# VH-VL binders against A disintegrin and metalloproteinase with thrombospondin motifs 9 (ADAMTS9): the designs that were tried, part 1

No score or structure here was measured in a lab: all are predicted.

Target 1, 201 residues: A disintegrin and metalloproteinase with thrombospondin motifs 9 (ADAMTS9), of Homo sapiens (Human) (q9p2n4r1735to1935)
Amino acid sequence: LPQNCKEVKRLKGASEDGEYFLMIRGKLLKIFCAGMHSDHPKEYVTLVHGDSENFSEVYGHRLHNPTECPYNGSRRDDCQCRKDYTAAGFSSFQKIRIDLTSMQIITTDLQFARTSEGHPVPFATAGDCYSAAKCPQGRFSINLYGTGLSLTESARWISQGNYAVSDIKKSPDGTRVVGKCGGYCGKCTPSSGTGLEVRVL
Below, numbering starts at 1 at the first letter of every chain, in headers, positions and changes, except where a header shows other numbers; antibody chains are not in Kabat numbers.
F, E and O are the ipSAE of ESMFold2-Fast, ESMFold2 and OpenDDE, as the mean of both directions, binder to target and target to binder. V2 is 0.75 times the mean of E and O plus 0.25 times the DockQ between their complexes.
[cut] stands for letters that were removed.
The coordinates of atoms that the task and the answers printed are left out; those that the model quotes come from them. Centres of patches stay.

## First folded at step 6 (VH-VL; from v07 with heavy chain L104Y)

Design x01
Fold by OpenDDE, look of step 9:
Structure x01 (fold): chain C 201 residues (1-201), chain A 120 residues (1-120), chain B 107 residues (1-107)
Amino acid sequence: as target 1 above (201 residues)
Amino acid sequence: QVQLVQSGAEVKKPGASVKVSCETSGYTFTDYGISWVRQAPGHGLEWMGWISAYNGDTNYAQKLQGRVTMTTDTSTSTAYMELRSLRSDDTAVYYCARSGYEWYDYFDYWGQGTLVTVSS
Amino acid sequence: DIQMTQSPSSVSASVGDRVTITCRASQDISSWLAWFQHKPGKAPKLLIYAASSLQSGVPSRFSGSGSGTDFTLTISSLQPEDFATYYCQQYDSYPYTFGQGTRLEIK
């Protein structure tokens, strides 16, 4: 059985992009092979729960008073704020790229991501310039349920920027992760040291 | 113990180029950016531009567009500012300062300054 | 570009005096305003950020107030080491701009 998309080409003579079953760490997983007409196809995982639960956001509002956290930290469009953070954006994901050798998600690959607002935001990343008062508004959501994959215990996030705050929650089985990140200005992103490593369930 | 240490004073002729370095320590270099600010004799502070050590994004002052290039070396946690086609009114003390890795942040730590003198 | 106008350009004061420096922005910059102290031959020092937040390590005699277009730096009781030039700076939008500076001299 093929272990990557290149082997799919070799063993099956396939040249079309699409879903294929690959043997990954001893189990069959459905992998989307892209670039099958080339000598270097890439492997992607189709997210079952779609873009509603797989998104990354850099929140664009900046409080007029960045020393406060109004509304108990709740987001409000009618806040005393400006909507002018140029780095703001919202990206949702239908598929995510996976390196089957390292078993890490390539968060910067946006081939199958849709940016509905502002600038593209990498997978598993969030941030804002909302406030310096521990009031994160940026959000990210990961839902790997149904893919046969889950995040390992080694998966970590780092915080970048002044007064960066991160509140990240991971499900016990590692299939669900949600996070709020922000600062003045702050961002959270998967650690480059550990990467966003996944395991086969 | 955040520190920014700049290279030494420079003397240049008009038309020449100068490259000032800013070596940082005490923090994760790629978690921030670097802004450059200069002060000519008898004048105030002037913002020159900004570079993100995270993603390499830059924003230069309009008056210096085309003459200034800011770069970073993550392996040495060092920022560089090159100013070309120097003229007498470029004579100033040049400062690097830690800024945000993205837009809209203040300068919390500064280098000691580098005097650049442009004269015939 | 956003213009920052400080007043006064210079002020003479004595140790123990209350000193007030104002800064006006040409447009609303919310609280994206910093104050710096600059002494000859030294690096500028951040005093206040976000218009009113005191930088760590800065004496409590320094305070900042204001929002929108009008800002104030106050030194409640001037100390000998406070004689310097002070600058306001907006970081609301590029290009970042400084006030022309206020030189605080000993009377």
Scores: ipSAE 0.073, ipTM 0.690, lowest interface PAE 3.0, mean pLDDT 92
Fold by ESMFold2, look of step 9:
Structure x01 (fold): chain C 201 residues (1-201), chain A 120 residues (1-120), chain B 107 residues (1-107)
Amino acid sequence: as target 1 above (201 residues)
Amino acid sequence: QVQLVQSGAEVKKPGASVKVSCETSGYTFTDYGISWVRQAPGHGLEWMGWISAYNGDTNYAQKLQGRVTMTTDTSTSTAYMELRSLRSDDTAVYYCARSGYEWYDYFDYWGQGTLVTVSS
Amino acid sequence: DIQMTQSPSSVSASVGDRVTITCRASQDISSWLAWFQHKPGKAPKLLIYAASSLQSGVPSRFSGSGSGTDFTLTISSLQPEDFATYYCQQYDSYPYTFGQGTRLEIK
């Protein structure tokens, strides 16, 4: 069986984008091959739980008084806030790109993402400019269940920015990660040192 | 002013069920979850489970799975906890508590408690 | 389940004293720890969340510290109304669990 989308093209004479079974690390994995009409096809994983469970957000509201954490950190769109954070955005994902050589998710490839408001936000990234009082509102969600992949234990997030804070919870099986990230202003993103590595289940 | 008001004390026989209500006011009911916590005489606090007031999702303590049901009524901003197949060691004060948002899920406001006594 | 162990089980102190209560988690819970005050016949009252953040309306004589597995609640100048049982609670993972309680008796 082919081990990447270029081999699918070469060995089977295929030129159409679509789902193919590839042999990855000795196991079968369903991979969406994009750009098959070119010499540089790309490998994507279709997210079974889709864009409702796979999204990245930079929250756009900023507290008038950033020294507070009102509502015990609960999100309220009727807060005493201004909606003026220019970096705000929300992206949801149907597919994510994977580098099959390194087994890492390429979080900045947004070809199969939809940005419904504001700036595009890379996969596994969240942030805000809401509060300096450890009150993060930006959210990301990862759900790999059913894809045949899980995140390895090595995946780490870092916080970036002034007063940046994050709370990231990973499921034991590595298929589910949720994060709440922010600052005044702050974001969280996968560490460049660990990347966002996956393994085949 | 956030307030959680629970139904009154109840006396039950073993094998019966009890349903405790928790009427909330002073906040947007669907923005928070409701946890239920009990305290048996001479014991500490025991978390029983949680329900989302937004969509009704629940998570129950494994010890109680199969015997507990938590529900909400958004039209009255009220949460309910039903415990079935009561045993004498279910005698306790039962509290409802407002949980924070899911990722910072602690209990900031509590009801006054409902004493449930299970005796033959 | 994450076990929460409080120490001491009880303490007697005089008005004006500094009182420290400790709580140890059986595994790393980062800062996801709350402290509650529970007076006889009343509902528990949240004092501290996120290990060190003071809940609104709680007197500033209460403070919390710690991270990981070891946490403390400090009352800097004990008042007569502070007679109560104090509980720590982890909210890092389900099921949420409480310490067994520390009874504070005013001498």
Scores: ipSAE 0.007, ipTM 0.427, lowest interface PAE 12.5, mean pLDDT 87

## First folded at step 12 (VH-VL; from q01 with heavy chain D30T, light chain D92S S93R S94T)

Design r04
Fold by OpenDDE, look of step 13:
Structure r04 (fold): chain C 201 residues (1-201), chain A 120 residues (1-120), chain B 107 residues (1-107)
Amino acid sequence: as target 1 above (201 residues)
Amino acid sequence: EVQLVQSGAEVKKPGATVKISCKVSGYTFTDYYMHWVQQAPGKGLEWMGWVDPYSGSTDYAEKFQGRVTITADTSTDTAYMELSSLRSEDTAVYYCARSGYEWYDYFDYWGQGTTVTVSS
Amino acid sequence: DIQMTQSPSSLSASVGDRVTITCKASQDISSWLNWYQQKPGKAPKLLIYSASSLQSGVPSRFSGSGSGTDFTFTISSLQPEDIATYYCQQYSRTPYTFGGGTKVEIK
């Protein structure tokens, strides 16, 4: 069985983009092969839950008084806020790119991402410029359920920016991650040191 | 309306220093990086470096390291590019261009360009 | 540094033709690629950012695709006003680097 999309081309004579079964770390996984007409096809994982539970957001509202955290930190889009944060954006994901050699998700590959608002936001990333009072509003969501993959224990996020804070929750099986990130201004992103490493279930 | 307006053409001798300005309007100066791009006559575009007007932080291409200084004056919403020890090969059009931060580093607005001629 | 190889360096096509320009990065740059249009004597103009996102106000005949190392810029129906030099640019890491450019002319 092929272990990557290049091998799919070689072994099966395939030239069309699509879902293929690959042998990954001893198990058969369904992988979407893109660019099969080229010499450098790429591997993607189709997210079963798609846009609804796989998204990244940089929140666009900013408090007039950044020292506050109103509503106990709950999001209120009808707030009397500044709504001019130019870095804001919302992206959702149908597929995510995976490096099968390193077993890391390439979060910055947006080929199968849809940006519905503002600027594109990488996978597993969130941020805002809402408040300096530990009041994160940016959100990200990861749902790998049904893909045969889960995040490893080594997968971690770093907070960057001024007064940056993150609240990230990962399911015990590593298939579900949700996070709130922000600051004034701040973000969270997977650590470059560890990457967003996944394992085969 | 977003505008980036650069200073006028410069003629310099080898070894001299040139300082070009880029005055912005129509947006918050400190919300965007300011980049400088060099384009020699009939040649392509070459990134020189950027400044973060908010923090004053800079990053320069190695090619220009030691000769280029990019600054921002938030009181006048003006970015500057200073290039010292000028050489004939520095003859080019220089552009300022704004971008967002990190993943938003596309140059969505450009100055009109400033021609710098270096000749003995 | 990341080298951007743009192809072709020049092309001539007829009005209404489909025009395709390619850009190849020396290493994986994910989707951090922009396309610019530069008309003679003018500053570059952003057309596509993040590999495939159309800049506001840009005609829909312009498009971009690709990720990783191979990228494509397309004009679905070439118009006379599209005469220009087009550049790709990576912003995956500094120094930011541009392709060599593609000069597009009308037959």
Scores: ipSAE 0.405, ipTM 0.824, lowest interface PAE 1.2, mean pLDDT 94
Fold by ESMFold2, look of step 13:
Structure r04 (fold): chain C 201 residues (1-201), chain A 120 residues (1-120), chain B 107 residues (1-107)
Amino acid sequence: as target 1 above (201 residues)
Amino acid sequence: EVQLVQSGAEVKKPGATVKISCKVSGYTFTDYYMHWVQQAPGKGLEWMGWVDPYSGSTDYAEKFQGRVTITADTSTDTAYMELSSLRSEDTAVYYCARSGYEWYDYFDYWGQGTTVTVSS
Amino acid sequence: DIQMTQSPSSLSASVGDRVTITCKASQDISSWLNWYQQKPGKAPKLLIYSASSLQSGVPSRFSGSGSGTDFTFTISSLQPEDIATYYCQQYSRTPYTFGGGTKVEIK
């Protein structure tokens, strides 16, 4: 079995984008090959739980009084807020790109993402400019269940920004991660030093 | 056309105060942070601080804390940097530079620079 | 504060040479690093943001790579108009800090 999409093209004569079974680290993995008409096809993992459980958000509301954390940190549509954070965005993901040599998710590839509001937001990232008082509202969600992959223990998030706070929760099996991230203004992203490394289950 | 236009060169005595302006045009002033950067003659760049023109919030590098005040006037679309208790080491070119929030935290447009000379 | 150690402080190279400048952060800054070009008497100009993303209008001979703490800036084929001082700058955490600069000259 081929080990990447270029081998599928070269060794099996395939020329169509689509799902192929590849031998990755000694195990069978279903990979979507895109760009098969070119010399540089790309590998994607189709997310079984889709865009409802795989998304990234930069929250668009900013408190009139950023020194507060109203509603005990709960999100409310009727907050005393400016609804005008220009960096705001929401992206959801049907597929994610993977580098099969390094086993890293490429979070900035948005080819199979849908941005339903605002700016595109990379996979596994979140942020806001809501409050200086430890009140993060931006959220991301990762659900790899059913893909044949899980995140390794090396996956770490790093926070950036003034008053930045992150709250990252990982499932024990590495298939589920949720995060709340923000500041005034703040964001979280996977550390590019460790990346979002996955293993084949 | 985005422009950041700074006030002219200043010559000051030690212990004095300088206030440099940065007038913006070609974009919405309150949508971007404004930063100030010092460059001593023949030296590298040093970040001084920022202001959010929307909220008036600021942050300053520790080296300048207590001597620098950065402000924004949204009625004139002008940012200001005031540096007090000037010393000969403050002789430098001062730049304003804008950045976005979040993923846009890089300095894509800069002012032309303002030379401040502190001499006895 | 995050210290940015940039090397070399200066270099001379011939037109057409490959030029490499490195920048090391004292802490993990992910990919939150920019590269600027500054010509004499002018303000810095952004070339690369997010470690490897080319700013609009910047020639493709400029590139950046790296993550975490170790970053590299490359001019693949040095041109006469590339004579300048180059700076890295982290934007992971305030205070945002710059490398000491690399002055590039033609032999």
Scores: ipSAE 0.007, ipTM 0.524, lowest interface PAE 10.4, mean pLDDT 88

## First folded at step 14 (VH-VL; from r04 with heavy chain T30D Y106A, light chain S50D S53N T94Y)

Design t03
Fold by ESMFold2, look of step 16:
Formats: C-alpha cells, sequence, structure tokens
Structure t03 (fold): chain C 201 residues (1-201), chain A 120 residues (1-120), chain B 107 residues (1-107)
C-alpha cells in the first residue's frame, strides 16, 4: 500500500487530487493528496469537524486603556477599543498539511484554509495586542477527532512578546486543543523545537 | 544544500522587458513562497511581490503592479520575474528569496542577484 | 504601508566595540521583524527572525530585541568580518518593507 501521495501517483497511476488510503506507521489512514498533476504532491488531512472547530486568530482590537481587563476577560466588540492592530487575522481550516516523514503538522500551509479577515494566521497559533493585563483575546482551536490522528505529548507552545500570556488546554486523548493567547503585544505558537507532532490512532 | 541560482546580468533599453529566472535545488520547490526584491545601486531593499509555486497565486507591491509578473514552473523548479516597460530607475540588482509558510516568515535563502542595466 | 525607520544610517566603531542599531515601525508589528546582513556585492543574509531568534549558524555576538514599534539589533563585540550594511524588515503585513539600512564600518 502506498505510504505517501507520490507513491499513490507512481503505483496506482493516479492523476487527480482526492482522498486516498495510505499505510502510515503500519495503519491505514485517509489522506487527501493535492497537486497530483505535479512532481511534488502534498499530503493533507481532512478535518472531520471542519472549520468551525479548527481556526486561528490574531485579534484586532486594542484597548484604549491597556491596564484593564474588562468584562472579566470576555470579548465584546463594543469595547473601548481601537480596531487597528495591523497583524490581525482569522483563518479557519478544512484540511491541514502533514509531513508524513516527520509526522508533523505544517501549520503555515493555508491551501485548504479560508482567511475571512486580515492576515492569514497559521494553524495552532493565536495572538493579540489587546491588554498589558492578563487578558488574552486571541483564540485558536484544534479538533482532530475522527481523522485517525492525535497530537503527541511532545507538542508544546511558546509565548512571545511583551506581557505575553497563553492558556493552552489539551484533551487527554490529544484530539482537541484550545488556546487563548495575547499580550501587548503577544502570541503563542508551537515550539519550533518540538513542532506539532501527531500519531496515528 | 539549498541553492537559488539566478540568470545572468542583462542590459536593456528603455521600454524593453526583462525576464529573470531563479532555479532552485536542495528543497521541495512548491513548499515555499518565492519573493523578488529590488535593490537600486547604492540603495536599500524593496519588496516587489511573491508567487506560491504550488497554486500560482501572486501578490505584488503597488509600485510594480501592472508591470511585474512573477511566475513559477514546478516542472523545472524555476521561478521567474518579468518586468516590462523598463525605465532608467529600474537599473538595479534583483534578488529572488524564498520564505516559508510559517508565521516566522523570513527570507532564509537568497539568489546571488541579477544586475539589470537600463540605458538610453 | 508600514514605514521602517532605521538609525543610524551609518556608523564607525572599533573592533571589540558594542554596536547598536535601532528600527522603528510606523505601526505596531508585534515581533514580526527580521534582521539581515548584506556585505558589499553579496545577497542579504538572514541573521535574526521574529525580532530576537538567532538564525542557525549565526554567531552569538548578534542579538535582537523589541516588540511593537521599537526594535534593537546589537553586535556585542564587533569583528572585522562584520563590516556590512544591516537591514530590518517587517513581515506583519504586505507590502513587506525594509528599513533604510545601517552601514557599519571599522575605524
Amino acid sequence: as target 1 above (201 residues)
Amino acid sequence: EVQLVQSGAEVKKPGATVKISCKVSGYTFDDYYMHWVQQAPGKGLEWMGWVDPYSGSTDYAEKFQGRVTITADTSTDTAYMELSSLRSEDTAVYYCARSGYEWYDAFDYWGQGTTVTVSS
Amino acid sequence: DIQMTQSPSSLSASVGDRVTITCKASQDISSWLNWYQQKPGKAPKLLIYDASNLQSGVPSRFSGSGSGTDFTFTISSLQPEDIATYYCQQYSRYPYTFGGGTKVEIK
């Protein structure tokens, strides 16, 4: 059985993008092969829970008074804010790219993402420039349930920036992660040293 | 070893078109954006635009919009930048530079540069 | 467009001196800023990404700091091979823009 999209192309004579079953780490996994007309097809995982539960955000509002955390940290679009953070963006994901050699999610591949406002935001990242108080507004969400994959324990996030704060919650089975991230200005990303590693269930 | 090798120097007259190639090796070409950067003699760096070799999507700086075309050929692992209606102020060194898809977008590998001279 | 104001435009220092270059963005760019070194007749070389992260293979005498609009680049002990022009570059939003450059020379 093919172990990557290039083998699907070579062994089966396939020329169309689509879902194929691959043998990954001794188990069958459904992988979307993109770019099958080229010499460099790419492997993607279709997210069963879709873009409503798989998204990344850099929040665009900045408090007029950054020493506050109004609404007990709850988001309000009518806050006493400026909507002027130029790094802001929101990306939602229907599929995510996977490197089958390293078993790493490639968070910056946005081929099957929709950026509904602002800058593209990589998978598993979030940030803001909202408040110097502990008041993160940027959100990301990962839901891998039903894909046949889960995150390993090696996946770690780092926070960067002035007054950076992150609150990352992982489910015990590694299929769900949510994050609240921000600062004045701050962000959270998967560590480059560990990456965002997955295993086949 | 990652390499970006650009085509050789060009001398052009005003109103002409130049097309510069950037052939890559040592990495998967369509995994990275390819950018083009202009540097006029004795001056700083100016971003011209990029292409995503996988999708063919592009974005151009407004200054060059309408005159620049950036393309990628994945069958030869080569990016191209074409600049038309050349003017004397287009005399510069032109660089290709790759960036990742990651949030830490940086130009980690650059071509050697191609000198274009526009003279009347 | 986000303007990047780099200071000074040139400087001369002795071997072993600490060199500091500043870069100010016209808008908040968080930490989305890179530093490049360009030696005469050569392509730029990435030294620092995301404001403070040292690129692989770059000597530890190079460092960067800052967030928001104000950034600094430091050479802790200037060496003869550090003669170059240094550029900051923001990647917070298109078009990506560079600072005007700082030419570093040895006395």
Scores: ipSAE 0.007, ipTM 0.551, lowest interface PAE 9.6, mean pLDDT 88
Fold by OpenDDE, look of step 16:
Structure t03 (fold): chain C 201 residues (1-201), chain A 120 residues (1-120), chain B 107 residues (1-107)
Amino acid sequence: as target 1 above (201 residues)
Amino acid sequence: EVQLVQSGAEVKKPGATVKISCKVSGYTFDDYYMHWVQQAPGKGLEWMGWVDPYSGSTDYAEKFQGRVTITADTSTDTAYMELSSLRSEDTAVYYCARSGYEWYDAFDYWGQGTTVTVSS
Amino acid sequence: DIQMTQSPSSLSASVGDRVTITCKASQDISSWLNWYQQKPGKAPKLLIYDASNLQSGVPSRFSGSGSGTDFTFTISSLQPEDIATYYCQQYSRYPYTFGGGTKVEIK
């Protein structure tokens, strides 16, 4: 059985993009092969829950008073704030790129992402410029359920920016992660030291 | 290059109203707050208030409440400070000053100042 | 309102001397403090932001430190061109408030 999309071409004579079954770490997984007409096809994982539960956001509102955390930290778009944070954006994901050699998600690959607002935001990333208080508003969501993959224990996030905060929750099985990040125009991203590593369930 | 250019010196009578302009260039006007700062002769700096050119929202120091109006015209990239019911104590240099890209930034660019003299 | 008490109000020092100015806030302002330099007849110029960050283009002889209520501005080696009045400013909350200023002269 093929172990990557290039082997699919070699073994099956396939040249069309689509879903293929690959042998990954001893298990059969469904992988989307893109660029099958080229010599360097790429592997993607189709997310079962798609856009609704797989997204990344940099929140675009900035409070007039930087020390406030109104509404007990709850988001309200009718706040006393600016609504033109230029770094803001919202991206949702139908497929995510995976490096089968390192078993890491390539968060910056946005080939199968849709940016509905502002600038593209990498997978598993969130931020804001909402307040200087401990009042993060940026959100990200990951749902790998049904893909046959889960995030490993080594998967962690780092805060970027002074006084940036992150509140991240991971399910026990590693298939679900949600995060709220931001503060002082900060963000959270997967640690570059470990990457966003996944394992086969 | 970021520039803040204020209107010229003003001489007013007590009870009159003065309106000072601050025209900006070199950056997107409505991405930054504009503040106004008063400095009486030989005295320190006193914050008067700010305007958000994007929304038109303002906030003023209590000392100037009821007499000061700060506005922004995004079509001309110009901020204004209007002070009414002028008193001799209002004789001062007035500065416009830009906040950074984000609301928490310091006053990184200043106008050259406008001298207002209130005398009978 | 947050009161900013700046000390001293004036000082005179020799070229090459270390100069220290202090600013005390009436309440905790974290690191939301800036330092400005104002030369006679000129607008203030930002030197230090967020208590300890040197503004771009500002000489390294200028520095700031502190957090909470007590802050310090330092000129490691006073130069003739440093003759000016220096102000601290809190931007923790509105209204923004300045210290009373420190006039620095050369002996």
Scores: ipSAE 0.005, ipTM 0.538, lowest interface PAE 11.8, mean pLDDT 91

